VHH binders against StAR-related lipid transfer protein 6 (STARD6). Designs and how they scored, part 1

Every score and structure here is a prediction.

Target 1, 220 residues: StAR-related lipid transfer protein 6 (STARD6), of Homo sapiens (Human) (p59095)
Amino acid sequence: MDFKAIAQQTAQEVLGYNRDTSGWKVVKTSKKITVSSKASRKFHGNLYRVEGIIPESPAKLSDFLYQTGDRITWDKSLQVYNMVHRIDSDTFICHTITQSFAVGSISPRDFIDLVYIKRYEGNMNIISSKSVDFPEYPPSSNYIRGYNHPCGFVCSPMEENPAYSKLVMFVQTEMRGKLSPSIIEKTMPSNLVNFILNAKDGIKAHRTPSRRGFHHNSHS
Below, numbering starts at 1 at the first letter of every chain, in headers, positions and changes, except where a header shows other numbers; antibody chains aren't numbered by Kabat.
ipSAE, averaged over its two directions, is called F for ESMFold2-Fast, E for ESMFold2 and O for OpenDDE. V2 adds 0.75 times the mean of E and O to 0.25 times the DockQ between the complexes of E and O.
[cut] marks letters that were taken out.
The coordinates of atoms that the task and the answers printed are left out; those that the model quotes come from them. Centres of patches stay.

## First folded at step 4 (VHH; from b15 with Y101T Y108T D111Q)

Design q01
Fold by ESMFold2, look of step 5:
Structure q01 (fold): chain B 220 residues (1-220), chain A 123 residues (1-123)
Amino acid sequence: as target 1 above (220 residues)
Amino acid sequence: QVQLVESGGGMVQPGGSLRLSCAASGFTFSSYAMSWVRRAPGKGPEWVSTISGSGGSTSYADSVKGRFTISRDNAKNTLYLQMNSLKPEDTALYYCAKDQTYDFWSGTSFQYWGQGTQVTVSS
């Protein structure tokens, strides 16, 4: 499996979603965050677009979203977020396990996702993801293996204040298992608003740049 | 508590070889991908190579492909880097690392790095 080719194709699909202005229906607006949806072309379900303003530069915001370090400390949707293999400095495979949602109506899913960061002209940075097969991490009986179709983050400068970012997130998740589609439709928009709010809180807590050395807990 | 101890560095002529080792303790070694990262004088960290927990998948930076080989012995909790055809630009302090993210924003990362082992390639 050519993971780099898959990563590059996925980034192009997310770029395409960001350019596509047609067919979006606003399904929630809350706290200056707008969630829109339209039917997915990949599966029976929705492609979501969620947009908000983050008071951080696009470069720093994209680095924050790309790093895996303390992801679960701010991303309250996840129990587990582990990088299980690295393809190159811009590309890795991640294993995630979600929390339960909808008052336990949606049990945890796990995902094996290829994650890729690419920097574009105009200080636009895209982090794209797509589920892949990674034979060392097959589906297990402990979790329903979900599938993320092309998805990700687009971080670009806000027009009136380029030190701030416009964050656009695309979500195209096939939850699988025995779920009513209406439960997903009822819960996803608020979960997406909360994701943006939690990311805002997370980057606010880490706004001060942290020097990272190779000698943690050194005595010298 | 996680401990990573690198060894096997030294001075080598261009075209020579070295084998680095990293002894790991304090965690279930076979459950985690492991990486080699290097820091050349005056430069930031550079990813070199990664091996999956089982050892079934490996990857390399373009600058070292075909010259370096990463491996692991899960029974001995040891990570290795065989470095062949060494070049002056390979001169760096080499670290092994658990969880391969460069975490510029947090001091609370679960990533641990050893003290490093120096590799110097000069005529």
Scores: ipSAE 0.475, ipTM 0.765, lowest interface PAE 2.4, mean pLDDT 86
Fold by OpenDDE, look of step 6:
Structure q01 (fold): chain B 220 residues (1-220), chain A 123 residues (1-123)
Amino acid sequence: as target 1 above (220 residues)
Amino acid sequence: QVQLVESGGGMVQPGGSLRLSCAASGFTFSSYAMSWVRRAPGKGPEWVSTISGSGGSTSYADSVKGRFTISRDNAKNTLYLQMNSLKPEDTALYYCAKDQTYDFWSGTSFQYWGQGTQVTVSS
């Protein structure tokens, strides 16, 4: 499998989503974060668009979001976020395990995702993700294997202040299992808002370099 | 506590060889991909190579492809980097890393590399 080609293609798709301003329905607005959705073309579900402002430069924000080791310290939706392989300096494969959601009604899912960061002119960066098959990490009975269609983060400078970033997140996830689409639609917007909030808090905490202790992950 | 201790660095002439080692402790070694990264004086960090937890998959930077070989012994919790056909441009401090992204000097906390081992390639 040509992971690099897949990564590049995924980035282009995310770029396309970002450029597409039509057909979005606002489903939630909270804490100056806007969640919109439209029908996905990849699966029977929704493509979500999440928009927020982050008080950090696009470069630093992208770096922060691209980090693996500290992801679980700020992303409360995850139990595990491990790099399982690196393709090149800008591309890696990660294993992600979610927490349970919706008061335990949604069991944890795991994902094997190809992650790629691409830097564009004008200080825009895209971190794209897509689920891939990685033979060393086959599905397990321990978790329901989910599938991420092209997802990603678009980090762009604010016109009025380049020290701030517009963050646009695209989420296109098959949770799989016996989960009803209605439950996903009901819970997803809040989860997406929380992600942005967590990111804001996380990046704030990372503004000043600090040494942290090792966080033991009992699931790894 | 995660500990990574690099060794095996030294001074060699161009065309020479070195074998780096990294002793890992404080985590389940075989469960994680491991990487080598390097930083030359005055330059940013450069990813060199990664090997998957099982050792079944390896990847290399273009600059070292065909010359460097990453391997691991999970029974010994040790990561290796065989460096052949060394060039002056390979001169750098080499780090063993559990987690490595594009820029590990970006101001975030990076606890998953050692102190590094110096490799100097010079006539």
Scores: ipSAE 0.321, ipTM 0.705, lowest interface PAE 1.5, mean pLDDT 89

## First folded at step 6 (VHH; from p51a with S106G G107T Y112V)

Design s3
Fold by ESMFold2, look of step 6:
Structure s3 (fold): chain B 220 residues (1-220), chain A 123 residues (1-123)
Amino acid sequence: as target 1 above (220 residues)
Amino acid sequence: QVQLVESGGGMVQPGGSLRLSCAASGFTFSDYAMSWVRRAPGKGPEWVSTISWSGGSTSYADSVKGRFTISRDNAKNTLYLQMNSLKPEDTALYYCAKDQYYDFSGTYSFDVWGQGTQVTVSS
């Protein structure tokens, strides 16, 4: 299995989604976050585009999103996020298990995803992912094995304030199992808004840890 | 304090065109998706169109798709609606809005901040 070739192709697909301005329909706007969708070319379902502004540079934001150690502390959609194989400094395979959603209507899924980070011109960093076969982690009876088609994050500078990032996220998830498509369409946009809000809170907490703003020295 | 000022409405014959503008102040315009909403006489509010904060995504009600074009100029804090091939059923008071929730039943919730601009299409 040539994971680097797959990673490079996946990055090109995400770059293509970011350049494509046609056919996106806004399906939710809340708290300065916009969720858009169009029909997926990969499966019977949607490709989602999520836009938000993060008060952090693209390099630091992409490093935060790429690093695995704190992922489940801020990503409230996940119960498990394990890097199970590192290919090189910018490429790894992870195993994720989601929380249940829609008041239990969507039971947890697990995924085996190839993750890749690449820097582009203009201080644009892309973290791209797709599900892959990884024989050491076959599907188990404990979870429905979902499939992420090409997806990821595009972190680029705001023109007016390059210390801030435009974050665009692409999501193309085939949940599998016996789910009504309407349940996915009704719940996914809100989940995607919450992801951006939780990432924003997570990077803020990581950048400015607790106790730095208090007068603790006055009590010593 | 949020201010949205709609303009560009008027009376027009069927098949005619109008361009609506919405001047925004009191908030960071480029951080928000923006929408057009209309209220016809004797009817409740009807969503018309939404544009993402970057302008990279747009959406339209089926009744206006292909005839109306939403756009924005973030440098000028201005939202636009180009309305072509106007029909009598487009007659309404048009508002711009920031922040909205969309469900898949086609229902939006909006905060209306301006007086609106009247569009009247009659033969």
Scores: ipSAE 0.006, ipTM 0.398, lowest interface PAE 10.5, mean pLDDT 84
Fold by OpenDDE, look of step 8:
Structure s3 (fold): chain B 220 residues (1-220), chain A 123 residues (1-123)
Amino acid sequence: as target 1 above (220 residues)
Amino acid sequence: QVQLVESGGGMVQPGGSLRLSCAASGFTFSDYAMSWVRRAPGKGPEWVSTISWSGGSTSYADSVKGRFTISRDNAKNTLYLQMNSLKPEDTALYYCAKDQYYDFSGTYSFDVWGQGTQVTVSS
């Protein structure tokens, strides 16, 4: 499987989603956050579009979202986020396991996703994700294997302040299992809002250098 | 004081066009989704259109889809509604509304309304 080709194609699809402003239904609104949806062309479900503001530059935001090491510290929806295979500097395969959702009514799902970061002109960066088959990580009985159709983060500078970013998130997730579409539709918008909020908090925390107290042991 | 002021209404013939404007003040306009709602004589309020805070996402009622276009200029704190191919059934008082929330059941909640601008489509 040509993962690089898949990654590039996925990024293009996400770019396409970002450019398409038509046919959306606003389903949830908050201060500086809007969730919209439309019928997905990839599966019997919704493509979600989430718009938020993050007080960080697009470059730093995209790096923050691309990095795997700290993801579980700020993304409360996940219990596991591991890079399982590096393809190149901009592309890797990730194993993710979600927390339970909706007060335990939705059991954890795991995903194997191809993740790719692409930098565009105008300080726009896209981190795209799509589920792939990876033989080294087959489905297990421990988790319901979900499937992400082309998803991604689009980071672009705010017009008023380039130090801040507009974050647009696209989500097309098959949760699989015995979940009714109605439950997903009811819970997904709130989860998406929470993601933006968590990212905002996470990136702030990342800026604050842990004042590791240099205890100057003044050896007198 | 939070205020929304609509303008641009008037009388037009069927098939005609109007452009409504809504000037917002007293709050950070760019932080919120905005909507248009209309009320026809003898009828309850009808949601017309919503636009996200950034303008990257727009929603329309089925009755106006393909004919109306919602837009915004955050630098000017202004919401717009371009109305084309107007029909007699579009006759209503049109309100600009600050969007509070929308749920999947189709329920809209608005915390601020303008005074409205009258649109009359009549031959």
Scores: ipSAE 0.363, ipTM 0.727, lowest interface PAE 1.7, mean pLDDT 91

## First folded at step 12 (VHH; from y1 with S31E S35N Q100V F104W W105S S106G G107T T108Y Q111D)

Design y6
Fold by OpenDDE, look of step 14:
Structure y6 (fold): chain B 220 residues (1-220), chain A 123 residues (1-123)
Amino acid sequence: as target 1 above (220 residues)
Amino acid sequence: QVQLVESGGGMVQPGGSLRLSCAASGFTFSEYAMNWVRRAPGKGPEWVSTISWSGSSTNYADSVKGRFTISRDNAKNTLYLQMNSLKPEDTALYYCAKDVTYDWSGTYSFDVWGQGTQVTVSS
């Protein structure tokens, strides 16, 4: 399997989603985060578009989202996040296991995903992901194996302040199992909002201030 | 009026412990990441620790990692720093600092500081 080719194609598809501004239905707005959806062309389900502003540069934000070491510390939706195979500096395969959701109505799922970061002109970065077959990590009876169609994060600078980023997240996931599509549709928007909130919270906490930022401003 | 007031500093022997507090007022405390910064005599300010708005995420300087713990109580508008296994090199004035949520200048990360509380570690 040509993982590099798959990664490039996936990134292109995510870019396409980002450029498509038609047909999106807003399904949730909370804390300045907007979740929209449309029917997926990849499976019988929804493609979700999630938008928010992150107080970090696109480069730092994309690195934060791409790096595996800290993911489990801030992403509360996961119980496992491991890189299982490095392809190159910008591409790897990861194994993820989710927590249970919706008060236990959605049991944990595991995923094998090809992850790829691509940098574009204008300081836009895309971290794309798609489920792939990886023989070393076959499905097990312990978890329901889910499937991510092309997903990703698009990090772009704000025009007024390049130190801030517009974050757009695309999600189209087959949860598989005996889960009702209606339950997924009902719970997914809140989960997506929480993900963004956790990311915002995480990146802020993991930020190392430069000495230039040590401005003593006493308001006593 | 936006204000941060540190307390809990003092003199301790090496290996001892202190717990610092920072009382916040004049802003929505629960919406901002908070920080501890220290300044040792003759040195510039050094970042010590950061905690996210919810308290769910924390970060530490390598010099204090494993010894210090940052926490917060949003209901009390209070930031804490538990300092264990203190060393002489931890001697400094410790400041509580508020994060800037929207820094349009891109220059400064902290916009509000307390007066500081002195921590002295000495035999």
Scores: ipSAE 0.023, ipTM 0.327, lowest interface PAE 5.3, mean pLDDT 90
Fold by ESMFold2, look of step 14:
Structure y6 (fold): chain B 220 residues (1-220), chain A 123 residues (1-123)
Amino acid sequence: as target 1 above (220 residues)
Amino acid sequence: QVQLVESGGGMVQPGGSLRLSCAASGFTFSEYAMNWVRRAPGKGPEWVSTISWSGSSTNYADSVKGRFTISRDNAKNTLYLQMNSLKPEDTALYYCAKDVTYDWSGTYSFDVWGQGTQVTVSS
């Protein structure tokens, strides 16, 4: 299986979603954050788009979102986020386990996703991902194995202030298992608003080099 | 105290135009994406259009695309909706809204801070 070719194709699909201005229905706004949706062409469900503003450059924001070490400290939707295989400096496979959602109505899922970062013209950086078959990490009876269709982050400069980023996230997740379609529609818009807020808080905390028992000048 | 005051509605023939305004006070207008929502008699709320906090991006319901234009002036705390090529189906009480949420039932919820402005398209 050629993971690099899959990664490059997935990045092209996310770029296409970012260029597509038609058919989006706004399903939630909260201050500067807007959540939109339209029917997925990949499965019976929705493609979601959420956008917000992060006071950080696109390069630094995309690097923050690409690194794996702090992901669960700020992404409150996850229990586990582990890189399980590295393809190259821009491409890896991760294992993700979600928290339960909707007050236990959606039990945790796990995912095996191929993740890829690419730089584009205009200081736009895209982190794209999709689920892949990775035989070294087969489904287990402990979790429902979900499937992420092409999704990712688009980090681009704000026109009037390039030190700030416009963050756009595309989510196209097939939760699988037996779920009422209405529970996903009721909860996803708010969860996506919270993701943007938590990412903003996370990158703010990441810029502060404080850790338990460490001093800034004593770090190696 | 949050207040949104809609104006500019009226009666118009099919094919006509109207420009709606929404004067905002009691909150920091420039920190919010703003929305137009409408309610036809006997129907639930319907989302019409959204504009980002800076005005740099806009979204429209399919039923109004190409006919309506949302805009804002953050210096004047004012939201606008230019409505062209009006149809009888556009008849509704129009509200501006600071936040909106759509649920599965096909109903939008939003806080009502003003009386709305009535748009009536008929002959």
Scores: ipSAE 0.481, ipTM 0.821, lowest interface PAE 2.7, mean pLDDT 88

